VH-VL binders against Peptide methionine sulfoxide reductase B3, chloroplastic (MSRB3). Designs and how they scored, part 7

Target 1, 158 residues: Peptide methionine sulfoxide reductase B3, chloroplastic (MSRB3), of Oryza sativa subsp. japonica (Rice) (q6auk5)
Amino acid sequence: RGTAGRRRLQVVVAMSSSAPPPPPGSVQKSEEEWEAILSPEQFRILRLKGTEYPGTGEYDKLFAEGVYECAGCGTPLYKSSTKFNSGCGWPAFYEGFPGAIARTPDPDGRRIEITCAACGGHLGHVFKGEGFNTPTDERHCVNSISLKFIPASEDSKL

## First folded at step 15 (VH-VL)

Design v5 (from r3 with heavy chain A35S)
Fold by OpenDDE, fold request of step 20:
Structure v5 (fold): chain C 158 residues (1-158), chain A 121 residues (1-121), chain B 108 residues (1-108)
Amino acid sequence: as target 1 above (158 residues)
Amino acid sequence: QVTLKESGPTLVKPTQTLTLTCSFSGFSLSTRGMSIGWIRQPPGKALEWLALIYWDDDKRYNPALKSRLTISKDTSKNQVVLTMTNMDPVDTATYYCAHSWEYMDYYFDYWGQGTLVTVSS
Amino acid sequence: EIVLTQSPGTLSLSPGERATLSCTASQSVRSQYLHWYQQKPGKAPKLLIYGASSLQSGVPSRFSGSGSGTDYTLTISSLQPEDFATYYCQQWYSYPYTFGQGTKLEIK
């Protein structure tokens, strides 16, 4: 009776040690330096706080597994698991990585701007209490141009 | 197609209350991001923003006229109502209602034809 | 309150000429919240440009907008007869929302 030792394949769930988000303000560049490294459209959105036209963004209808990084500095901002279809015409997320998103109220007293905490790049606005069936009922409305999607299959090779 | 139309009295006496109704079609104030504003224009003068109501029932008023203004919505009827108290001849103007979508940088993209309101004894 | 000052008050030009209209804000405004409207006599205003430089759908390409901070410009490259109207700038950056006093573009 050969005791076939069931080698418990310990699936080492490689806890991808998500490197802690870089500290706020850790990426500092002049506007001239940003303009030199960003595309004109990236510079318009990230640095001049422009808005992408609704329904035109690369990531508006993308729901693949991965991480969304800041297109400016590469800081991880959002997990794909927090992305949802809001129907607004832009990528929508219900939360960012802890400490990755800075919030600043606009002078109108209604809007709350969201920026990359690391580099200050403009992402869009956050809206609260709109009645979405998400864990936070917040909608981070983000310009696709402000993001770079990193598929999960590529993160496992690091 | 989005349409808006203002209705109400065209003649008001001094000290009376003006009530205007904006009837609209082609959109709903139950839709997230939608809003309706009121703007007036005295004859031969500039545009003046009066009030705004959002889909979530948040209301904004011109600070100079806030004490005299009330804005409300009836989503089921596709109507927005503006009231202005203590009317004076200086309030004689064409009154417009206009549509805006807050997700697109807050501009008035569709306007009613306007209604001229004269305040006179 | 952000005050928008338009200049000139009246602009007299002929068809085919270039028109340049100025809007100056009393404090810095984000360009995405500055807009331009056209109004013809007896008609409601019409949105022309949103976010300082984006043309509204159906607006002819002869219209353009530029500017940042406190200084914004509306340009009409070659005036057509239907372009003679009053033009208003408007900001939605700060409460209360405000309009400029307008520039009247008239036929010379």
Scores: ipSAE 0.769, ipTM 0.882, lowest interface PAE 0.6, mean pLDDT 93
Fold by OpenDDE, fold request of step 20:
Formats: C-alpha cells, structure tokens, sequence
Structure v5 (fold): chain C 158 residues (1-158), chain A 121 residues (1-121), chain B 108 residues (1-108)
C-alpha cells in the first residue's frame, strides 16, 4: 500500500509587489504636452479643473473589482474595495493609496481639492465627517474622466 | 420640482429688525450637499450675496453685513430664516432666497420670486 | 474679496446679431466656480451657465460660455427678442461669494 505523499502545492501567491506609488511630482509635463495626449474632456477636467456632469460618469455606478488609476499619468489612486455609493452622482471612495492623493484647501475655507500626487491632475474634492458608514468617514468625490479603471483580472497579467 | 418662496414684512421702519422666511419644497436640508442662500437687489442695482446656510448647519455671511445678519434653518418645516438688524433706507431691496448644491459645483440653480422690502419712516 | 467686473455696462444690439459679454475677475478663479445668470425685468435671476461653459438644462444652444483664470466671456450667437435682459457673472471660488455689476443687453 504505497503512501502517495500529497505534495502540498504551496501556491506561492506571488504578492505582486505593487510598485510603490511614484513620488509626488514625479510626472511633469507642460500644459501643451498634456493637451496633446489627453482627450479634450480629460484635459478640461484634469488640467483645467472642470467638473463632469453628475450621474453621467462611466464609473459612477461601477462596482467591479480592480484598481482606479489616474487617467493622466496612470498612477494607482484607489482600490475598488474603497469605493462606495454616496448618492452624489460621482464615484466616491473613502480612502486612496498611501501618498497617491494630494489635498489642497480651496480659498473658500470649506472645500478641499484632491489631485493626483504624481502629476497634479485634478480629481475632485474630499469631504469629511458626513456620517457615512465607512472606515474613514471621508468621501473622495472624483470625476470619472479623471480615472481609468483596471479590472483585477488584467492586473494579475502584469 | 424645487420651489422656494420668500415671506415677511414688505415695509420696515428704520432701526427695526427684518425677519424673512424662505419656505421651500422639492428637496430637504437634511440631504447632504444642500444649501440655501439669501441674495438682495436694490431697485435698478446689482445682486448682492447676503448669507448662506449648509445642510450641516455651517453658516456664511457677507463680511460687510455680518454683524447685522443671522441665518437659521428648521429642517422639519423646510424653512430658512434670515434676520437683519438696524434696517436703513439703503437696505430697501428685493430679497431672494435660492437653492445651491455643494458636492462638486456651487451655484444658485433655483430662486424664489423675491420679496420687495421697503425701509421707510 | 474677488471683484468681478463686467463689460460693457450696456450693450445695444439688434435681433440676429452676435452678443459678447465680458467678466473680469480681480484674481484668478477656477472655471468650475464661475457662473452666469440671466435676469429679466421684474423677475428673479435664472441660472444660465455654470462652470464657465456648461449650459443649464433648457438653455438654448445659442448661449455659450468660455474663459479661464481672470477672463470669462458669455456669447449669444444670434440674439432673439427674449434674450434682451441683464446678465450677471458670479464666483463661488473664494469667500465672500460675489456677483458682477451686470451687463444690460438692450434692443437697439
């Protein structure tokens, strides 16, 4: 009776070492260079700090597994696990990747603008203490046009 | 449909306090991002922002008039009240309340019809 | 405070003509926080354009907005009789929130 040694296939879950987010300001382009590579709508929002119409964004109602990157520079910004339905008409996240999101208070003393820390691209605004049942009670309100969604199945191929 | 309506006295004596009420429907100030502002317009003159109250009870006032203005809300009644003390003939104007949205853009998208307030002895 | 200066004070044109209205800010304003309102005599202001270039729902396509920084423009491509009114720009970028002094568009 040969004891077939069950070789435990240690599935080495290759923790894909997510490359550390690029340092702040690591992506520098002139406005002319940005205009040449971005769509007119991307340029309007990311570079001219425009806002997309509420409820029209591609990612407003998307809740698939993956990562949201900056549409400008490709830097990872948000995990899909941090996305939640806020009802505001734009994609909402309660947390970004560490160091990926820069925060700048607006001159009105109420709003806080959020931008991609790598390229300075405009994302939207962050609101705090609104009473959401999330780990941070922060709402990153982000323009869909500022984002590129990468499905989890595609990230595993990199 | 969003509607707003101003109510209050149309005649006020100098040094008296004006109290105006904005009654609204089609939205609630318990909803995140909602706000109501007051704007006035003297006859034949430009618009002047007076005050704003947010859903979270944050209040903003025109700095030039801050000492004379108080804004408050009663969410259960869908009302916002503006008080202005020490009224003067120069304060004669049409007073408007207006709805604004906070989430990404800030603008007055819905207005009341306005109420003319005359300050006269 | 940010002062918004509109020009001209009065614009006299005929139906069918192109109207160009200017709004200049004393400081740079983000375009998303510059708005245009139309006001007809005896009526409340009506939101016309928000975020410098976005048309409010129900506003005819002959209206357009443009600009950035300190300089913004409202354009009416072909004036209709109902377009003769006073137009105000407004900023919500910095406290206090301010309006321009208005441009009166009158029939020639």
Amino acid sequence: as target 1 above (158 residues)
Amino acid sequence: QVTLKESGPTLVKPTQTLTLTCSFSGFSLSTRGMSIGWIRQPPGKALEWLALIYWDDDKRYNPALKSRLTISKDTSKNQVVLTMTNMDPVDTATYYCAHSWEYMDYYFDYWGQGTLVTVSS
Amino acid sequence: EIVLTQSPGTLSLSPGERATLSCTASQSVRSQYLHWYQQKPGKAPKLLIYGASSLQSGVPSRFSGSGSGTDYTLTISSLQPEDFATYYCQQWYSYPYTFGQGTKLEIK
Scores: ipSAE 0.784, ipTM 0.898, lowest interface PAE 0.6, mean pLDDT 93

## First folded at step 18 (VH-VL)

Design y2 (from r3 with heavy chain I36V)
Fold by ESMFold2, fold request of step 20:
Structure y2 (fold): chain C 158 residues (1-158), chain A 121 residues (1-121), chain B 108 residues (1-108)
Amino acid sequence: as target 1 above (158 residues)
Amino acid sequence: QVTLKESGPTLVKPTQTLTLTCSFSGFSLSTRGMAVGWIRQPPGKALEWLALIYWDDDKRYNPALKSRLTISKDTSKNQVVLTMTNMDPVDTATYYCAHSWEYMDYYFDYWGQGTLVTVSS
Amino acid sequence: EIVLTQSPGTLSLSPGERATLSCTASQSVRSQYLHWYQQKPGKAPKLLIYGASSLQSGVPSRFSGSGSGTDYTLTISSLQPEDFATYYCQQWYSYPYTFGQGTKLEIK
């Protein structure tokens, strides 16, 4: 196993979206621990399940190549190729990495919350059947503050 | 920018049906995520949610009143209509319509001025 | 049904004082869906705070909200004459959607 292209992983591959996400529930911290490491607005969104004001998020209009990670725990959540322009004022993705996104219906049955499967951080909601020209007919409507964007070229340099 | 206004009768006799119209501007119920709700307030008392209609025609009713309520929309006219049957003097209240956008956190951010409906013989 | 109980029913204070208004839910609600409205006599309610702690546009910074689970608080740090009104909390977490009975904040 001496070939770089086969039978082993490189640092770039290990930092890329092809790396498996942490197991569901594998990142657990107390409320106090989360509050100590998250900014106030990150805590409000990721832990208290708030929603950032539309059109204000850093990643609303970003379409650069890379990976979006959970801002709380660093789990890869979305590949940039799944991001699309919904015009609604939040980052929109039609699909997350396998196993990275958990779904929980709201008690009144109207919306479906999406969270980081590893740490339970609130991402936003998923909507179905809205008629955007995407492969899944789903929109993961995600708060920018819940995400950290990792450019593909930054991964290769580091 | 967003405005709503309630219209309809201000006096109704017991057993009659109340029909209220909410006329609005600054948004459309054909737009994804939009919703309009109805809330009432008896004189000197608390607010009570009545009904809600979404852009995709999903409808929700206060279960205490569901057999008496019907909500509908006319998106081409920017109107929502609430019908409440078998009116009783206890239904005397100010009736409000209000806007919500479900892509936010489900709150009523714009309200009409309200219309007082009195139910009396 | 989630019952929201506000206390006190009436709060009598002078301008410049701090007001603390409580809203207690009969069951845990998500703070995301707990909202506060201000209503002046003869007027429609006005959204003040959404998601327990976020100020609506145009709301002065003397207003703040906090809480989680069953217990929520609205605070006005230094009362102004225009703040004397009735305040309602509201939940949109669980069907049916409910309001508290109100706290009337009155001068003196």
Scores: ipSAE 0.611, ipTM 0.822, lowest interface PAE 1.8, mean pLDDT 89
Fold by OpenDDE, look of step 18:
Structure y2 (fold): chain C 158 residues (1-158), chain A 121 residues (1-121), chain B 108 residues (1-108)
Amino acid sequence: as target 1 above (158 residues)
Amino acid sequence: QVTLKESGPTLVKPTQTLTLTCSFSGFSLSTRGMAVGWIRQPPGKALEWLALIYWDDDKRYNPALKSRLTISKDTSKNQVVLTMTNMDPVDTATYYCAHSWEYMDYYFDYWGQGTLVTVSS
Amino acid sequence: EIVLTQSPGTLSLSPGERATLSCTASQSVRSQYLHWYQQKPGKAPKLLIYGASSLQSGVPSRFSGSGSGTDYTLTISSLQPEDFATYYCQQWYSYPYTFGQGTKLEIK
């Protein structure tokens, strides 16, 4: 009676060590340098804190699996799993990667600006307590132009 | 289409309280992100922001007039009410209510026609 | 509070000419919260430009806005008769929200 040794396939769950988000302020460029590498529209939004017209953003209605990076510096900002349909006309997320999003309250105390913690690029605003059925009840309202979507199939190659 | 209309007394005596009502259509203050503000303009002078009320019942007032101003909403009637106490002839102005939305940017995109309020003995 | 100063107070021009209106803030304002309104006599203000440079729907392309920080400009490339009005800049960046004193554009 041959004792078939059950080879415990140790499924090494390759914890994809998501590289820790780059430290805040790790990407420093002059405005002239940014203007040289960004499109005019990217520069307007990321660096001049402009706003994309509602409903026109490339990622407003995109719900594919992947990661959204800063269009300026390439830092990962949001998982597709945190994206939800808020109906506001811009991509909405309920949570960013830890340390990836900087928050700056506006002087009026009502609005909170969100920026890429790495490069300071303007993303949009975060709103709290609006009653969304999400884990955080926060809405990161983000300009599509501030983002670059990386499909999940491409992330596995990094 | 968004429309707003101001209503109330056009003549107020000094020290009396002004009550204005903004009736609106085309939107609801039960909708997330909506807001209604009041702005006044003395004859031949500049615009002055007075107060703002949000869909979540957050209220903002001009600090210079805060002690005299109260803003409230009745969502079921699509109305916003502004009360201003201790009126003075200097408060003679056209009073406007205007629509705003929060989302990314804040501006007054739709205005009522305004109502002229004269403060006189 | 942020004080918005508009210049000139009055601008006298002829149809077809270029108009340049200035709005200077007492402190830096985010461009997305700087707006321009047009007001004709006896009428309510109308939103003209939002976010310093975005034209409101239905506004002719001869209108344009620019600026950042403390300095903003409204430009009308070729004045039409219907453009003669008072123009106000407004900031929604800090509390209280404030308007400029206005620039009256009148026919020369």
Scores: ipSAE 0.704, ipTM 0.859, lowest interface PAE 0.7, mean pLDDT 93
Fold by OpenDDE, fold request of step 20:
Parts: sequence; C-alpha cells; structure tokens
Structure y2 (fold): chain C 158 residues (1-158), chain A 121 residues (1-121), chain B 108 residues (1-108)
Amino acid sequence: as target 1 above (158 residues)
Amino acid sequence: QVTLKESGPTLVKPTQTLTLTCSFSGFSLSTRGMAVGWIRQPPGKALEWLALIYWDDDKRYNPALKSRLTISKDTSKNQVVLTMTNMDPVDTATYYCAHSWEYMDYYFDYWGQGTLVTVSS
Amino acid sequence: EIVLTQSPGTLSLSPGERATLSCTASQSVRSQYLHWYQQKPGKAPKLLIYGASSLQSGVPSRFSGSGSGTDYTLTISSLQPEDFATYYCQQWYSYPYTFGQGTKLEIK
C-alpha cells in the first residue's frame, strides 16, 4: 500500500506586499516641472483641475483585472475590484487604497474633490450615499486621463 | 429629447406670492445626478440665478432672495415648483427653468422658453 | 460671492471678423466650473461652452473657450450672421452661482 505523499501544494499566496502608499506630499514638483513631463491633456486635468469629456475616457468601460495608478506620479490609487459601472460616463470606484486619496470639500458645500495624496494631482470628485450596491456606497468619479492602468499579469512578473 | 416649460401667472400684484411650475420631459428627478434650477432676467438686464433642486431633494437658494424663495419637486409629475413671496415691481422679469446634472461639471444645458412675470398694481 | 465681469459691454463687428470676449472673476475659479451661454433676443440662453473649453454638442467649431484662474475668453473665429447675440459667462465653483453682466455682440 504505497502511501502517496500528498504533496501539499503550498500555494504561496504571494502576498503582493502592496508597498505602503507613499506618504502624502511625498512627490513634489513645480508646475513647470509637471508641464514638462505630462501631456497637455494630463496637465490640464491633473494640474489645472480640468474635466475629461464624458464617455471618452480610456478606462470608462474597462473592467480588466489590475491596479490603477496616478498618471502623474505612478502611485497606486485603486484596485480593479473596486471599480463598478455607475453609468456616469467616467470610471467609478467605491474605494481607494488606504491613504492614497485626499479629500477636499469644494466651496459650494456639496462637492468633495479627490486628489492623489502623494502628488496632489486632480482625480475628480467623490459622492456619498447615492444608493449604489457597493461596500461603501461611495462613488469616486475619476477622469481616465488621471489614471494609468496596470494589468495584473504585469504585476506578477515583478 | 429634454424639454422644459414654465407655467403660472403672468401678472402679480405687489406683496402677493408668485407660484411658477416647471414641467419637463426627457429626464426624471428620480435619476441620480439630475437637477432643475430657476433663473430670472429683468427686461434688458443680466441673468440671475434663483434656486436649484437636486434629485436627492437638496435645495439651494440665492442668498439675497433666500427668505422669499421655496423650491420643491414632484417626481411623479415631472414638475418643479418655485414660490416667491412679497413680490415687488423690481421682480418683473422673464423666469426660466433649466436642466442640470451633477458629476464632474455643473451647467444648465437645457432651458425652458421662459415666462414673463409682470408685477404691477 | 464670486463676481464675474465681462468685457467689453458691447462689441460691434462685421460678419467674417474674429470676436474675442473676456470674463474676469473676482477670485480664482476652477476651469471645469466656468461656462458660456449665448442668448438671442426673445429667446432663452443656450449653452455654448462648458468647463472653460469644452464645446457643447451641436455648437459650431468656430466657437472656442480658453482660460484659467480668474481670466477666461470666448472666441468666435469667423462671425456668422446668426452669432450676433448677447453672451454670458457663468461660474458654478462657489455658492451662490453667478453670471457675468453679459457682452452684446452687434453687427457693425
């Protein structure tokens, strides 16, 4: 009776040691330095707080597995698992990485601006309590131009 | 297609209350992000924002007129009502209702034709 | 309150000419919340430009918007007869929401 040694495949869940989000304000550049490295459209949105045309963003209808980084500084902002279809015309997320998203109330007393905590780049706005069936019922409405998508297959090679 | 239409009295006496109704189609205030605002324009003068109501029943008023203004919605009828108390001849204007939406930007993209309200004894 | 000042008050030009209209805010406004409207006599305002530079659907490409901070501009590259109207800028950045006093574009 040969004892077939059950090789416990220890699925080493490579805990992707998600590098702790960079501390707030860790990426500092002058506006001139930003303008030199960003595309005109990236600069308009990330630095001048412009808005992308609705329904035109590269990531509006993308639901592939991966991580969304700040297009400005490369800081991880959102997991693809937090992305959902809100129907608004921009990428929507219900949660960012801890400490990655800064929140600032707008002067109108209704809107809350969201920015990259690391570099201050404009992302969009967060809305609360809109009745979405998500864990937080928050909608981070984000310009696609403010994001860079990194597919999961590429992260596994690092 | 989004359409809006203002209705109400075209003549109001001083000190009386004006009630205007905005009837609209092509959208619903039950839809997340939708809003309806009121704007007025005295003859030959500039536009003045009066009030705004959101889909979630949040209401905003021009601070200079807040004490005189009330805005409400009836989602089932696709109507928004504006009341303005203590009318004065200075309040003679064309009154417009307009559609807006909230996400990244806020603007009035569709307008009613407007209704001229004259305040006179 | 953010005060929007438009200049000039009246602009007299001929068809085919370039029109430049200015809107100056009393304090900095985010570009995404600065808008332009066109109004013809006896008609309701029409949205032309939203977010300082975004052309509203159906608006001719001869219209363009630019600016940031306190200074914004509406440009009409080549005036058509139907472009003679009053133009208003409007901000939705701060409460209360305000309009400029308007620029009347009239035919010379």
Scores: ipSAE 0.789, ipTM 0.897, lowest interface PAE 0.6, mean pLDDT 93
Fold by ESMFold2, fold request of step 20:
Order: C-alpha cells, then structure tokens, then sequence
Structure y2 (fold): chain C 158 residues (1-158), chain A 121 residues (1-121), chain B 108 residues (1-108)
C-alpha cells in the first residue's frame, strides 16, 4: 500500500565494523572437541555443568572495568558495571548483554540454569527476589572458571 | 563446625504421631541458600528421603509420604521440626536430619548422628 | 521418579584390590546432581563424591567417580581396611530426590 517504508538505522561498530554479535547457538562443537580445548576444570563446569567451590574463583572479588566473556567460546556475557558483591562466594551480575544469556529451569523447579547462548556453556544459576539493591533484583551467580575477563585498559591491571 | 542433632521419642505406638526436632549450629536458616532435610533408614535397609525445608520456607516432601508429613522451621531457635502422622511398624527406622546449601550442587554434607524410632504394639 | 539401581548388591574383595561400584539411573541425570555417600555400621552417611566426580574435602585420592546420563561409577583404586562399608548414590536432579539401594563392600 503506500510508498513509505520503515526506517531503520544501522551503525557499524568501529572496533569490529564487519563482525556482528554471534547469534545464539552459533558455536557448536562435539563434547570430544570441547574436551580437547578446555582445561579439565573448565570442561567439568562449562560442559558437565558443575559448580566451583565458593570463594576460590579468580573473579569472585574482581571489580575492575571491563567485559566478562565466555571462557569456552569468547562471547561477551557481562559488563563489569553489572557486577556486584553478593557475599555468596561467586561472581554475581544483575544483567547480561542482550541475547547473550539463555535460561532453563531445573527439572525440580527450584533453580534456573543460565548458559552462554552461543555455545551452551554452563555459567551457573539465576536467582530472583533475593532483595539485593540492584536494578533487576536478579543475581546471575556465575562460576568464575566459566568466564574470561577482558580489562578495559592496561591501567586496570595495575 | 556445622553440627546437627535429632531429638524426640524413641518409642511410639501404631497410629500415634511422631514429632522430631533437628537442633543445629554453625549455620542459620536465615542465611540465603541454606536447607535442612530429613532422611530415614529402616534397620538393614536403604536410605529414604522424607522432606526438605529451605531458608525461604519452600518445602518439599517425598510424595509417597506427603499426606503424613509436615516440616517447619524456627529460625530463631536453629531448629527444624518434622511431624509424621499415623505411625506404623514399617516406619521403624533411624531418622537423620542433614544440612545442604543450594548454591552448591545440592548434596547433604553434614548429618546428625540419627535417632532410632521404634513403632510397636 | 528416577530410580537408582546399584550393582552389585554386595561386593566381596580383599584389601589392596580395586573396587568398581555402579549406579544406573532409570532416566538421564545431570552429573552435577549425582552424589555418592559412604556409610559404616551404626554411623550416619558421609558425603564422599559430589557432582559425579568431585571429591569432598578430606576424601582420599584413591576414591574417584565418573559417568554421565544414566551410568555412573565409583572406583576405589586400592582398598584400605576403612573402605569396607555400604555406598549409596543419590540424585538431586528431579523431584522426588532418591537414593540407590546401596552396595555393600565387604572383606572376602
């Protein structure tokens, strides 16, 4: 009907002008392929869905500026600005990047698993309504071994 | 560090109601993620899960026994109470309470010593 | 309900031998929620292995666990006298939570 079309604006990201964000499910490897490239503990958590011992993770107490990526596939998952101190012994985030985090309820109806949407790597669980003073009242309770921190600058490492 | 102890009657008659108390220390059910469960073991037989109560008062019951079981907590006393109605000789067992922390992989890491409850006559 | 079937029911071995205990689930269980307990006569069960393969603090390295899906294994590489006990697997994956019927490990 009409000659008017819908207007959309598309921007090209200067740092990655030809590389859009990875689509969900875009990283698929066999479990044997994952086992060959992940450390044993990374495999136990990312693929076998284990949980690291509380208070032991490299990023539990880290609050430097940067981005947390999936340790399996490198997909950006969380900005440091969404990280908060839950006191529970694991990295806690109140929100992930759009489309980066998939949710699946556990079969017993108690917890909700969170995974990297791109590769299916296990991150941990999300808890709702715990009363933390955050914009979402959600806690993405994430295994540190499932993450790789990318600092915003070299100064954030010093 | 974490300890649990079961208390209550050791002998009940058929049809009576059993009330067991789990008194614990080294953790609180006001702490996020904490849970206490009840497990029983008839003499010479396998373990059977009975009930579980979480810090947020969510409660789970073994469906085979759900009509007979009630679990509750008193956080200020560090106690969990299990009530089981209409006791029968087949309910003779050692009853355990046990600790769990749901933020880990859902296992019972600390157990009480157990209390033998005999249902007879 | 997920039924956990342990095999064998009784395993008779001598100190120094290797023990292999199996736990088979009637449905797939996520290995994160499959656990092993050791129980000695007159004592409460003790957590041994959690998440199919992770040793609880203080558990000797001769114990190991493996498996996924429906098939899980507990292995004791060289039996010590204190290892003769009953072993239970347990799942906390799906309601209701269940234990296997146990494997009694006894001196031959």
Amino acid sequence: as target 1 above (158 residues)
Amino acid sequence: QVTLKESGPTLVKPTQTLTLTCSFSGFSLSTRGMAVGWIRQPPGKALEWLALIYWDDDKRYNPALKSRLTISKDTSKNQVVLTMTNMDPVDTATYYCAHSWEYMDYYFDYWGQGTLVTVSS
Amino acid sequence: EIVLTQSPGTLSLSPGERATLSCTASQSVRSQYLHWYQQKPGKAPKLLIYGASSLQSGVPSRFSGSGSGTDYTLTISSLQPEDFATYYCQQWYSYPYTFGQGTKLEIK
Scores: ipSAE 0.622, ipTM 0.819, lowest interface PAE 1.7, mean pLDDT 89

Design y2 (from r3 with heavy chain I36V)
Fold by OpenDDE, fold request of step 20:
Structure y2 (fold): chain C 158 residues (1-158), chain A 121 residues (1-121), chain B 108 residues (1-108)
Amino acid sequence: as target 1 above (158 residues)
Amino acid sequence: QVTLKESGPTLVKPTQTLTLTCSFSGFSLSTRGMAVGWIRQPPGKALEWLALIYWDDDKRYNPALKSRLTISKDTSKNQVVLTMTNMDPVDTATYYCAHSWEYMDYYFDYWGQGTLVTVSS
Amino acid sequence: EIVLTQSPGTLSLSPGERATLSCTASQSVRSQYLHWYQQKPGKAPKLLIYGASSLQSGVPSRFSGSGSGTDYTLTISSLQPEDFATYYCQQWYSYPYTFGQGTKLEIK
């Protein structure tokens, strides 16, 4: 009776060591350098702080599993699990990765601009206390043009 | 379709209080991000922002006129009311209410036809 | 407060000509909060351009906006008879919200 040794396949869950978010300001480029590598629309939104038309963004209605990165510098910004349907016409998230999102109050005393902490790229605005049934009740309203979606199947290969 | 209409007295005496009502349709101030503002225009002159009220009842006023202005909303009636105290002939103007929103950009995309208010003895 | 100065005060042109209207801010304004309105006599203002360069729905493509910082421009590539009106710029970047004094575009 041969004792078939059950080789416990230790599934080494490769804890994808999520590289710590790059330090704030770690990506420095001149505006001319940004203009050379970004599309005109990306440059308009990320660098000139424009806004895309509501309901036209590639990621407005996308709810697939993955990570959203900064379209400018590639820094991870949001998990797909934090995305929710706010009905505003832009991608909405209730939380970013720790340290990935910089917040700056606008001069009007009401708005809070959100930018990529690594490169300073404009993302949109964050709104608080609007009564959403999310863990934070914050709405990061983000331009799709400011984001690059990385599917979970591809992220596991990195 | 969004529509707004101003109503109230067209003639006011000096020192009296003006009360204007903006009645609107096509949107609700119970909807997140919605706002209604008041703008006036003296005959042959430029536009002047007066006040704004948001869906969450935050209120903003022109600092030069803040002491004289009050803005309020009745969401159930789709109405916004503006009061202005101590009216003077210099306050003679067409008064407009306008729709705005705050999801990303802030602008007045829909306007009422306006109502001319004359301040005279 | 941010003061918006428009120039010229009056612009006299003929149909078919190019119109260029200027709006200068007393301090830098984020482009997404600079807007243009058209007003015809006896009518309410109409939103024309929002966020410095975005054309409002239903506005003809002959209208365009550009600029950044303190300097913004409204351009009409080929004037039509219905384009003769007063144009106002407006900022929503800083409190209080302010309008320019307007540019009157009149027929020559």
Scores: ipSAE 0.789, ipTM 0.898, lowest interface PAE 0.6, mean pLDDT 93
Fold by ESMFold2, fold request of step 20:
Structure y2 (fold): chain C 158 residues (1-158), chain A 121 residues (1-121), chain B 108 residues (1-108)
Amino acid sequence: as target 1 above (158 residues)
Amino acid sequence: QVTLKESGPTLVKPTQTLTLTCSFSGFSLSTRGMAVGWIRQPPGKALEWLALIYWDDDKRYNPALKSRLTISKDTSKNQVVLTMTNMDPVDTATYYCAHSWEYMDYYFDYWGQGTLVTVSS
Amino acid sequence: EIVLTQSPGTLSLSPGERATLSCTASQSVRSQYLHWYQQKPGKAPKLLIYGASSLQSGVPSRFSGSGSGTDYTLTISSLQPEDFATYYCQQWYSYPYTFGQGTKLEIK
């Protein structure tokens, strides 16, 4: 009767995006399977390791509260609170969720690739020591197309 | 608008040291991610990468020529300098400097007009 | 060292025709770091395509690129008089950074 309405209004729904990421390599698909479920541009970036043109990505200038997930496998990668303005034209984060991000040096020894640890999807590169005023002095320079933003505002309907 | 221009001698004798200067505008090598490279092209032949210098002063050299090459920058003057020792007639080529931004896919997006250096006695 | 071999050495075509230029790497390269340049006589090279398939700003849409691993292709869908030039592929994947020997595209 009318009791359900009061219970719903008295409850603060806590949402968590800090769950541990899936183990490394836990999401395995063939490249054919990935191509079947990803858009052409997602496939080019996540699987073929391309780079968005700077300033073109949906999330480059987004600073809303929420969580950024891997666009390929849905693994939570970054909290919005770690996003900062690098001025370089791509989403920049100073830290990912523990265990969510894998690092692999490029063959020429200059840069370090970052990938989703769960599915191996290409995210971009991490740079160290650039002097941004962040807690880690690291910049995860991430392609927007590799991410899916889950806004906190969708949980505010209570 | 990004522009680059090479300057230096157009004729050198064998064994001499070549010094080329790349003067550029529209970017600074104090800006994160910026790089300048040198590429040469013997007449009628393919391009050959020589050297590269990054904004953080990391330097890369073609290993076939590393003992003969030195690259340096003067960020306040917007200049990069290439020195090549013990020149030989085989080093006759057009020498180009070119811009790159390492945060993209590592390419030379803007080039100078080039300067032909002839090595002969 | 990664050797880039371009074929054919010379390609003779008429305006309006479709050109296909090949670049083969001696070892697999990541397509992200495979680039194409155009060079007209007496001029510096000009970047056309980066990351195998992305057009540089100001490059006409008749140019396109494709490929992965060891095999890459530059295509010009309908040749214009200004497209007759020499084309070079270049890799920045592995040290030292290398260029192909070029394909000269000339008017028939």
Scores: ipSAE 0.635, ipTM 0.821, lowest interface PAE 1.6, mean pLDDT 89

